Miniprotein binders against q9bqp7. Designs and how they scored, part 16

Target 1, 240 residues: q9bqp7
Amino acid sequence: VPQNWFPIFNPERSDKPNASDPSVPLKIPLQRNVIPSVTRVLQQTMTKQQVFLLERWKQRMILELGEDGFKEYTSNVFLQGKRFHEALESILSPQETLKERDENLLKSGYIESVQHILKDVSGVRALESAVQHETLNYIGLLDCVAEYQGKLCVIDWKTSEKPKPFIQSTFDNPLQVVAYMGAMNHDTNYSFQVQCGLIVVAYKDGSPAHPHFMDAELCSQYWTKWLLRLEEYTEKKKNQ

## First folded at step 12 (miniprotein)

Design yd5
Fold by OpenDDE base, look of step 12:
Structure yd5 (fold): chain B 240 residues (1-240), chain A 94 residues (1-94)
Amino acid sequence: as target 1 above (240 residues)
Amino acid sequence: SREELWERIFELIEKGDKEEALRLLREYIEKYPDNPLALFIVADLLFDMGRPEEARKVLERAKELAKKTGDPDLIEFVELLERLIERLLEELKK
């Protein structure tokens, strides 16, 4: 049980979007401060097993590709992920704010992969927007807040390539999503709350993306795990 | 505990005591025979110890189990190690 329990949902916020929902998605800039990011918390609290497997994977990849080959591989994966997120932001942004859509960004297997998911996405409230949990003292940059199949979700877009650059523990992505949810629900910059999460895994070959929907109950379960990770991080930093 | 055992195994590997790590992993697999991760780590250690034939044999079982679990990351890692083992075996035949 977390020592510092805090609710994921804010009882003071209505689930109903106020009628004055801005037609334009929020994009709050991430301020670099001493406050740890969700990503940093998760990275610093990986299990010994996770750390071990990641290191072994890296070593084996270097053995296969060479050092330069591995650097190139890592750079390419990073670039593809970045371009994918930029493309999604462009797609989900209102047409009036569309900077010249680099048509080349839209021509990717990843974009093809998520098309069926995008059909079910509406009511975009935030894109690439910073969230801060003032009480629990962490920050994050969420990809998207939108309605998925009529449910308001924090949506996190993931790319999957073979070989995967990281053994993504299936466990940390849900933690990231609920961390963003909890922060957003208690961030004064947002007037609404989210009760659901969605992880979308896009594939390079254009095969249909896999949606992982997290209902309020599942989010609450992962929230408890997130709080434990945050406490572990805090303890580790005190001992440094 | 299971967790303590894993911690000890990882510590041993980090210290370079691969033989003792293998012993503990084998004991673990005897108790939990259907753990693809444990089998994978055994294969990886055997590979690292220059025992590629033994690694291949263990990895075959790990691959079968990994496919049953549907863990794409483990499957990918198994396939990576498989390619490395085959490469090493080819080099040793020259």
Scores: ipSAE 0.706, ipTM 0.923, lowest interface PAE 0.6, mean pLDDT 90

## First folded at step 14 (miniprotein)

Design hw18
Fold by OpenDDE base, fold request of step 21:
Structure hw18 (fold): chain B 240 residues (1-240), chain A 104 residues (1-104)
Amino acid sequence: as target 1 above (240 residues)
Amino acid sequence: DLEEKIRRLEEIIRKLEEAVKLFEEGKIEEAKKILEEVLRELEELIKETDDPYVLYLLDMAELLAEFALDAAKRGDLEEAIQLLKWAIEYLEWAVEEVKKLEEK
């Protein structure tokens, strides 16, 4: 059980969507602060066993691709991820629909992969927007807050070369989603609350993306795990 | 700014290479002191880093260096050396990536 319990949901915020559909999604810039990001907390709290598995994988890939080939592969993974998020932001932004969508960004297999999910996405409230949890002292940049099949969700977009049909195959992504949710629900820049999460795994070959929906109960379960990771990080940094 | 960042990274790499040598020589306490210094320097660089890929590389290097320090505290010098070698690889990649950012 976490020592520093904090609720994921804010009882002071109404679950009623405020009827003002903001004509423009929120885009709060991430401020450079001494406050750890969600990503940093999750990375810094990986187990030794996880790190050894990653290094063994890296060494196998270097044997297959060469060192330069593996560096290029890794760089391309980050670049493809960035381009995918930029393309999604352009698609989901009402104002950018009029600007020259770089047609090259839209011709990716990843964008093809998510088309069936995008049909069920509406009511975009935030895109590439910073969240801060003042009490728990962490920050993050969330990809999207929108309605998926009529449920308001924190949506996290992921790229993969391998099928991830199960939420368990998404590693720490569920923790990232609930961390953003918990921060947003207590961030004063946001007037609404979110109770659901959605992880979308897009594929390079354009095969149908896998949606991993997280209801309020599942979010609460992962929130407990997130709090434990945050405590581990905090303890680790106090001992340094 | 980027040139200074490269210099700082190269200095951290040098210190980690020295720590590896010290562990190989059985100078455990001296190597631990260097690791503690490197961890502070990495933390400062990480706070100044916005590029997600560079940040990933630095986070991995820091984590590996922390595990190396813990291994050394347990007397497992072989594990400490291996972890530091992996940390150095990530930092070398970080230097290369920062150089690419300077050229754009």
Scores: ipSAE 0.800, ipTM 0.916, lowest interface PAE 0.6, mean pLDDT 91
Fold by OpenDDE base, look of step 17:
Structure hw18 (fold): chain B 240 residues (1-240), chain A 104 residues (1-104)
Amino acid sequence: as target 1 above (240 residues)
Amino acid sequence: DLEEKIRRLEEIIRKLEEAVKLFEEGKIEEAKKILEEVLRELEELIKETDDPYVLYLLDMAELLAEFALDAAKRGDLEEAIQLLKWAIEYLEWAVEEVKKLEEK
């Protein structure tokens, strides 16, 4: 049980989407402060076992691709991810704010992969927007807040070359989503609350993306795990 | 700013290489002291880094160096050395990535 328990949901916020469809999605800039990001917390609290598995994988990939080949591979993974998020932001943004859509950004297997998910996405409230949890002292940049199949979700878009049909195969992604939810639900810059999460795993080959929906109960379960990771991070940094 | 970042990274790499050597020589306490210094320097550098890929590399290096320090505290010098070698690899990649950012 976390020592510093904090609720994921804010009882002071209405679960009802205020009927004012925000005409424009929120895009709050990330202020880089001494406050740890969700990504940093999760990365710095990886277990020794996880690290060793990653290093063994890395070493195998280096043997297969060479060192330079693996560096290029890793760089390309980051670049493709970035481009995918930029393309999604462009797609989900209101038409009036669309600078000339770089048609090249839209011509990706990842964008093709998510087309069936995008059909079920509506009511976009935030895109690439910073969230801060003032009490728990962490920040993050969330990809999207929108309705998926009529449920308001924090949506996190992931790229993968390998099928991830189960939420368990998404590693710490559920923790990231609930961290963003909890921060947003207590961030004064947001007037609404989210109760659901969605992880979308897009595939490079254009095969149909896997949606991993997280209901309020599942979000609460992962929230407890997130709090434990945050406490571990905080303790680790106090001992340094 | 990027040149200074590269210099700082290269200095950290040098210190980690020294720590590896010290562990190999059985000079555990001296090596631990260097690791503690490196961890502080890495944390400062991470706070100044905004590129997500560079941040990833630095975070991995930091985590590995922390695990190395913990291994050394337990007397597992072989593990400490291995972890530091992996940390150095990530830092070398970070140097290369920062250099690419400077050329853009």
Scores: ipSAE 0.791, ipTM 0.913, lowest interface PAE 0.6, mean pLDDT 91
Fold by OpenDDE base, fold request of step 21:
Structure hw18 (fold): chain B 240 residues (1-240), chain A 104 residues (1-104)
Amino acid sequence: as target 1 above (240 residues)
Amino acid sequence: DLEEKIRRLEEIIRKLEEAVKLFEEGKIEEAKKILEEVLRELEELIKETDDPYVLYLLDMAELLAEFALDAAKRGDLEEAIQLLKWAIEYLEWAVEEVKKLEEK
């Protein structure tokens, strides 16, 4: 049980969009200060077992690809992820703010993969926007806040070369989503609340992406796990 | 300054390599002291790092170095050395990636 309990949802915020929904998605820049990011907290609180599994995988991949080949592979994973997020930001941005769409960014298997999900996405409220939880003292950059099938969600876009049909196969991604939700729900820059999460796993081959919807109950369950990871991080950094 | 970042990373790598040698020599306390210093230096460098990929590499290196320090505190020098070798690999990759950023 977390020692420092904090609610994921803000009772002072209404779930109803105020009628003056800004026509433009929020894009708050991330200020990298002394405050840890969600990604840092999650990375720094990986178990030794998780790290050993990753290293064994890395060593296997180095044997298969060579060291330079694995470095290139890893660099390409990050690059492809970045390009995918940039393409999605361009797609989800209002047409009036569309700089010249690099047509090359839109011609990817990952973009093809998410087309059926994008049909169910509407009411974009934020894109690539920073969130801060002042009380719990963490920050993050969320990918998207939008309606998915009529439910307002924090949407997290992921790229994968392997099928991830189950939310359990997304590792710490559910924790990331709820961390962003909890921060956004208590960030003064946001006037609305989110109760649902969505993880979208896009595939390089253009095969249909897997949507992993997280209802308020599931979000609350993962929020407890997030708080434990955050406490572990905080304790770790106090002892240094 | 990216050049200064590279210098700091290379110095951290050097210190970790020294810590590995000290562990191999059975100089546990000296090696642990170096690791504690490296962890502080990595923490400061991470605070100054904006590139997500470089940040990932540094976070992994820090985590591995922390696990190495814990292993050393338990007297598992073999595990400590292995973890430090993995940390060094991540830092070497971070140096290469920062160099690529400087060329852009």
Scores: ipSAE 0.802, ipTM 0.917, lowest interface PAE 0.6, mean pLDDT 91
Fold by OpenDDE base, look of step 15:
Structure hw18 (fold): chain B 240 residues (1-240), chain A 104 residues (1-104)
Amino acid sequence: as target 1 above (240 residues)
Amino acid sequence: DLEEKIRRLEEIIRKLEEAVKLFEEGKIEEAKKILEEVLRELEELIKETDDPYVLYLLDMAELLAEFALDAAKRGDLEEAIQLLKWAIEYLEWAVEEVKKLEEK
């Protein structure tokens, strides 16, 4: 059990989005400060075993691709991810704020992959927006807050070259989503609450993306795990 | 700003290489002091890093260096050396990526 228990949901906020649908999605800039990001907390709390497995994988890939080839591969993974998020932000943004859609960004297998998910996405409330949990002292940049099949969700978009049909195969992504939910639900910049998460795994070949829906119960279970990771990070940094 | 960042990264790499050598020589306490210094310098540099890919590389290097320090505290110098070699590889990649950002 976490020593510093904090609820994921804010009882002071209504579950119903107030009818003032902001015509424009929120985009709060991320301020980099001494406060750790969700990504940093998760990365810095990887186990030694996970790190060794990753390094063994890296060494295998270097043997296969060469050092330069592996560097290029890794760089391309980050670039493809970035372009995918930029394309999604452009698609989900109101038409009036659409800068000239770089048509080249929209011509990706990843965008094709998520088309069936995008049909079920509506009521976009935030895009690429910073969240801060003041009490638990962490920050993050969430990809999207929108309704998925009529349920308000924090949506996290992921790219993969390999099928990830199970939520367990998404590693720490569920923790990331609930961390953003918990922060958003207690961030004063947001007037509404989210109770659901959605991880969307898009595929490079354009095959149908896998949606991993997280209901309030599943979110609460992962929230406990997130709190433990945050405590581990906090303890680690006190001892440095 | 990018040139200074490269200089700082290269200095951290140099210090980690020195720590590896000190571990190989059995100078454990001297090597641990260098690692503690490097971890502080990396943390400062990470706070100043906005590029997600560079940030990933630096975070991996920091984590590996922390595990190396823990291994050294346990007297597992072989593990500490291996972890530091991996950390150096990530930092070398970070230098290359920062150089690419400077050319754009």
Scores: ipSAE 0.787, ipTM 0.911, lowest interface PAE 0.6, mean pLDDT 91
Fold by ESMFold2, fold request of step 21:
Structure hw18 (fold): chain B 240 residues (1-240), chain A 104 residues (1-104)
Amino acid sequence: as target 1 above (240 residues)
Amino acid sequence: DLEEKIRRLEEIIRKLEEAVKLFEEGKIEEAKKILEEVLRELEELIKETDDPYVLYLLDMAELLAEFALDAAKRGDLEEAIQLLKWAIEYLEWAVEEVKKLEEK
């Protein structure tokens, strides 16, 4: 149980559309900040056991691919993730000029993989947008806020070339989503709030992406776990 | 600046290599002081880094160095040395990636 609990939802906000809400997706710029990001908090609170498992997996990959081969593999994972997010931002934005420049990005297995998900996505309200929780002192860059099958969600897009159980555990996907949600719900740059989450895992070969929906109650449960990780991070850095 | 970042990373690597040697020589308190200095320097570099790939490498190196300091405080010098060697590998990898960004 966190020592300093804070609610994930803001009672003064509604998720209902109103006339003052912008129709163009928000893109709040990320500012250089001395407070930690969500991903840094989660990475820095990995257990030693998780780190040793990761290093063991890394050594096995190096045996298979060679050291330079593993570095190339890792570099490609980051590149393909970047391209995937750029393509999704282009697809979900009303930006005809950027779509012309991004046509090569749109020709990927990952984009094919998410096509059936995108058909159910509408009402895009934010894309690649910064969030800050001033009270809890963390920042993030969320991928997307949109309706999925009629439910307004914080949507997180993930790439997968093959199952990566050790790497996936270090990212803590549901905690990432709820951390962004809680920050957005209390960030003055946003006039609305979101109570649901969606994690979409896309595959390089174009196989149908796997959606993982999180309703408000599930988000609240993961929010408690996020608060514990944030407290762990804060205590660790205070004692250094 | 990328050239300055490379220089700072290479200096951190040198300090960690010195800390490993000090641990091997049993000079635990001297090695721990170097680790504490390196951790502060890594924090500054991380705050100045925007590239997600380089950030991943620096964050891993910092975490490994933090675990090494904890291991040294518990007297587990073999674990501390192994963790620092992994941290050095991540930092050497980060230098290579920063050099690639400089070429652009």
Scores: ipSAE 0.754, ipTM 0.895, lowest interface PAE 1.0, mean pLDDT 86

Design hw18
Fold by ESMFold2, look of step 17:
Structure hw18 (fold): chain B 240 residues (1-240), chain A 104 residues (1-104)
Amino acid sequence: as target 1 above (240 residues)
Amino acid sequence: DLEEKIRRLEEIIRKLEEAVKLFEEGKIEEAKKILEEVLRELEELIKETDDPYVLYLLDMAELLAEFALDAAKRGDLEEAIQLLKWAIEYLEWAVEEVKKLEEK
């Protein structure tokens, strides 16, 4: 039970979609400030047990790949994640034409993996856009806001291989989505709000991606858990 | 300034190596003071870092150093030393990655 509860939805915003939606998705730039990001909050509130498990996994990987091999593996995971998000932003942008796209960026197993999901995505309203919760004092960079099967969602794209802290804390994926949702719903740069979330896990070999839909009730339940993590982070930093 | 960032990271590594020696000698309070100083310096470096890969390495080092300070407060010197050695590994890795960014 968080000590300082705050609602995920903004009662001052309409429950209906905006009638005059922009034809170009929002892309609010991420700016440096003193407040923490969602990903930093989640990473910095990992338990000691989670960190020890990660170090044990890392040592096993080093035994298999060698030290240099493991560093190259890790570098490649970051690169592939970056390429995946860049490709999705390009694909989902209504300003993008075939000749304006990097064709090499679009050729990957991860992009093949999400094709069946993208057929159900429409009405893109934000891409790679900063969100800030001014009351709770956190910031984030959400991947996408769009309709999935007719429901407006904050959509988070995940590769199935990612740096180990995120792999070990897969429970955190819903927390990340609702944190972005709560921030967007209370951010003055946005005139609309979102009540649903979608997590899409893509596979390097092109296998069909797994969508994980979160309705408003489920989002509210995860929001409480996010508030606990944010509270833990804030309390930890007060002692420094 | 990437060159200055490398210098600051190498200084933090030296301080953590000193803290490890102090823990091995049983000088807990002296080691804890160095660790508190390192945590402040790391926090400032993290605020100045934009590269996601370097940030990942620095965030891990900070978390491990925080756990080491907690272990030291409980008097568990063996745990504190292990955690600091892991933190140093992440910082050395971060230095390598920052040097690669400077080479561009």
Scores: ipSAE 0.738, ipTM 0.889, lowest interface PAE 1.0, mean pLDDT 86
Fold by ESMFold2, fold request of step 21:
Structure hw18 (fold): chain B 240 residues (1-240), chain A 104 residues (1-104)
Amino acid sequence: as target 1 above (240 residues)
Amino acid sequence: DLEEKIRRLEEIIRKLEEAVKLFEEGKIEEAKKILEEVLRELEELIKETDDPYVLYLLDMAELLAEFALDAAKRGDLEEAIQLLKWAIEYLEWAVEEVKKLEEK
């Protein structure tokens, strides 16, 4: 029950695109600004209990791998995530051919893992595109907006192996999706809206990725939880 | 610039190490003042940082330092010290990662 409720959907927008011309997916550049990103809000509203559990897990990993080993492990998780997102943007771009892509980037377990999902993805409208909620004062960089099995979704791509905070934030994945959705639906850079979400968890070994579909009702439920986290962040920053 | 970020991070680390020492000596208000200054400086660095891995490390350090300030306000010095020591570890790690970005 947030104090500053705002609707996730915009009734003055349609989810049907105008069929005037073929278009490339939107890629609104992310600009540095003073308002927080979705990921910063979620990170900065971790509980002290979550942070203590993270530190305990980190110490166990350091005992197993050594400090340098743990840092290398963590660095590799970030690198694989970056490569995964780069590969997906490349695959989903209608103006890029596979001949112009790094073949090694496209040959990974994570990319193999999502192949069955990609067969159901079409009508890509946005890729790696900035969103801003002017009224609620937050920004984000969404991964993809496209149709999945005929429904226009904000799609968020996740690798299955993450540092402990990302693993603990699996509960937060739906919050991230709806935060992007709410921002996009009220961002003047976009002329359409999206009412569904999709979280795709890919596996390093190439096992079939697990899609988590979120219909409009579920998105609305998670939107309320996002607003609470944003409110918590805002209250915290008043003391800085 | 990356070289300037390294110098700023290293200064923040020195200030946090001083704050830990002050907390251990029972000089609470002096330590809290340093911690408040560090939080402002760290927020500015975060706004100037684009690399997701470095941002993760800086965000964690900021959160830990904020928890430490709150613990100090409640008089829980042992918790404040532990939280600051963890924040320092994240900042030292961040320095290492920024140095890697500079050499690339």
Scores: ipSAE 0.745, ipTM 0.892, lowest interface PAE 1.0, mean pLDDT 86
Fold by ESMFold2, look of step 15:
Structure hw18 (fold): chain B 240 residues (1-240), chain A 104 residues (1-104)
Amino acid sequence: as target 1 above (240 residues)
Amino acid sequence: DLEEKIRRLEEIIRKLEEAVKLFEEGKIEEAKKILEEVLRELEELIKETDDPYVLYLLDMAELLAEFALDAAKRGDLEEAIQLLKWAIEYLEWAVEEVKKLEEK
């Protein structure tokens, strides 16, 4: 139980869409500062057991691929993720056309993998947009805020080289989503509230992506876990 | 800028290698002081880094060095040494990646 619990929603703000023209999704620039990012908080609060598991996995991969092969594999994971996010931002932006896009960027197994999901996505409110929680003092860069099957969601896009059909196999991903949600809900740059989350796991071979929907109750449960991680991070840095 | 970042990373690596030697010699308090210096220097480098791949490598090295300092405070010398060796690997990897950014 966190010592300083804080609600994920801001009840003093409208729960309606922005009254200005919503045809252009928000894209708040990320500005680096002294407050921690969601990614840094989660990385810095990994348990020793998680680190040892990661190192054991790394050794198995090095045995199979060689040291240079593993480094290239890791570099490609980062590159593929970056390219995937760039492609999705381009596809979901109504102010851009396909002729203004890199066609190689749009031509990937990951993009093919999410096509059936994209058919259910509409009403895009934000893309690749910075969020900050002014009270809890953390910042992040969310992927997308849009309606999924009629429900407004913070949507997080993930790449995978094999199927991952269950949300529990992505143990930090739900924390990222709710951390972004809480920050957005308490960020004066945003005039709306979001109660739901969606994690979309896309596959390199083009296999159908798996959506993992998070309703408000599930988001609240993960929000508590996020607050614990943030508290742990804060306490850790006081002792440095 | 990138050349200076490489020099700073290489100095951190040398300090961690010295800390490993000090742990092997049983000079725990001296090694802990070096780790505290490294953690401060590494955090400054992290604040100056914007490439996500390099950041991942530096964040892992910082976490491993923090675990090593904690292990040293408990007297877990073998664990501290192993954790520092892993941190050094991530930093050497980070040097390689920063050199690639300098060539481009």
Scores: ipSAE 0.745, ipTM 0.892, lowest interface PAE 1.0, mean pLDDT 85

Design hy3
Fold by ESMFold2, look of step 17:
Structure hy3 (fold): chain B 240 residues (1-240), chain A 94 residues (1-94)
Amino acid sequence: as target 1 above (240 residues)
Amino acid sequence: SREELWERIFELIEKGDYEEALRLLREYIEKYPDNPLALFIVADLLFDMGRPEEARKVLERAKELAKKTGDPDLIEYVELLERLIERLLEELKK
């Protein structure tokens, strides 16, 4: 249990999904400041086992590929993820009136992988949008807020070369989603709130993506874990 | 506690005392035989110590247990180490 509990939902805001698309999805710019990001908090609070495995994996990859080969591998993974998110933002934005879509961004197995998920996505309210939790003092950049099968969700898009059919295979991704949700629900830049989450894992070969839906109860459980990670992060920074 | 034991194991690995780390890991595995992470770490240390035949045997067991958990990152780590072990074994055969 966190020492300083804070609610994930805001009772002062509407908890009902908007059935219609907004005219333009929100895109709040991310500002650089000293406030820690969600991803920074999660990276800095990995367990010793996670840190050990990551470091040994890196060492073994370098042994297999060489340092240059490993740098190329990691650069390629980053590029794939970046192109995927850019393509999804383009696809999901109804306001492409000033730009034509980049056809090369739309030509990927990852985009084919998510097509069946996108059929169930509507009512896009935010894309690549900053969130801030002023009270808990953290910031993030969420991928998407939209309805999935009629439920308004914070949606996180992931690329993977390996199947991830279970939510526990996504490690800290559920914490990332609920951290964004909690921040959004208390961020004055937003007039609505979200009670559900979705993690979508897309595959390079075009195989059907795996959706991992998180209802409000599951989000509340992961929110407690996020608060513990945030407390751990804060305590580590006091001692540095 | 399990947390204190794992902290001790990782401290030993960081100091390079792999034989003592292996002793603690083997005692842990006797008590908790269905932990693929512990078996993977044993195999990883054995590989690093130049004992690839022993590493391969332990890693086969780790791989079987990891498939039951469905942890794709651990499975990836196991498969990577397996490739490296097989490469080293081939080098030793000449």
Scores: ipSAE 0.585, ipTM 0.879, lowest interface PAE 1.2, mean pLDDT 85
Fold by OpenDDE base, look of step 15:
Structure hy3 (fold): chain B 240 residues (1-240), chain A 94 residues (1-94)
Amino acid sequence: as target 1 above (240 residues)
Amino acid sequence: SREELWERIFELIEKGDYEEALRLLREYIEKYPDNPLALFIVADLLFDMGRPEEARKVLERAKELAKKTGDPDLIEYVELLERLIERLLEELKK
């Protein structure tokens, strides 16, 4: 049980959009502060097993590809992910901002992969927007807040070359999503709250993406795990 | 505990004491024979120890079990190690 329990949902906020739904999605810039990001917290609180496996994988990849080959590989993976997010931001943005769409960004297997998910996405409220949890003292950059099948969600887009049909195969991604939800629900820059999460795993070959929907109950379960990771991070930093 | 055992195994690997790590892993596998991760780590250590034939044999079992569990990351790691083992075996035949 977390020592410093804090709710994921804000009882002072309504689930219903106030009538002043901004016609334009929010895009709050991330401020570089001494405040840890969600990603940093998760990376620094990985299990010894996870750290071990990643290090072994890296060593083996370098053995297969060489040092330069591995650098190129990692750069390409990063670039593909970045381009995918840029393309999604462009697609989900209002049409007036679309005049500068690089059509080349839209020609990807990942974009093809998510087309069936995009059909169920509406009511975009935020894109690439910073969230801060003032009390728990962490920040993050969320990909999207939108309605998925009529439910308001924090949506996190992931790229994969391999099928991830189960949410358990997404490792810390559920923790990331609920961390963003909890932060947004208590960030003064947002007038609304979210109760659901969605992880979308897009595939390079254009095969149908896997949506992993997280209801309020599942979000609450992962929120407890997130709080434990945050406490662990805080303790580690005090001991450094 | 299981967690303490794993911690000790990882510490031994970090120190380069692969023989003792393998001993503990074998004891673990005896208790939990269908653990693909433990089998993968055994194969990976055997590879580093220059024992690729033994690594291959263990990895075959790890691969089968990993596919049954559907863990995509472990499958990737197994496949990567498999390619490296085969490459090493080919080099040793020359």
Scores: ipSAE 0.752, ipTM 0.929, lowest interface PAE 0.6, mean pLDDT 91

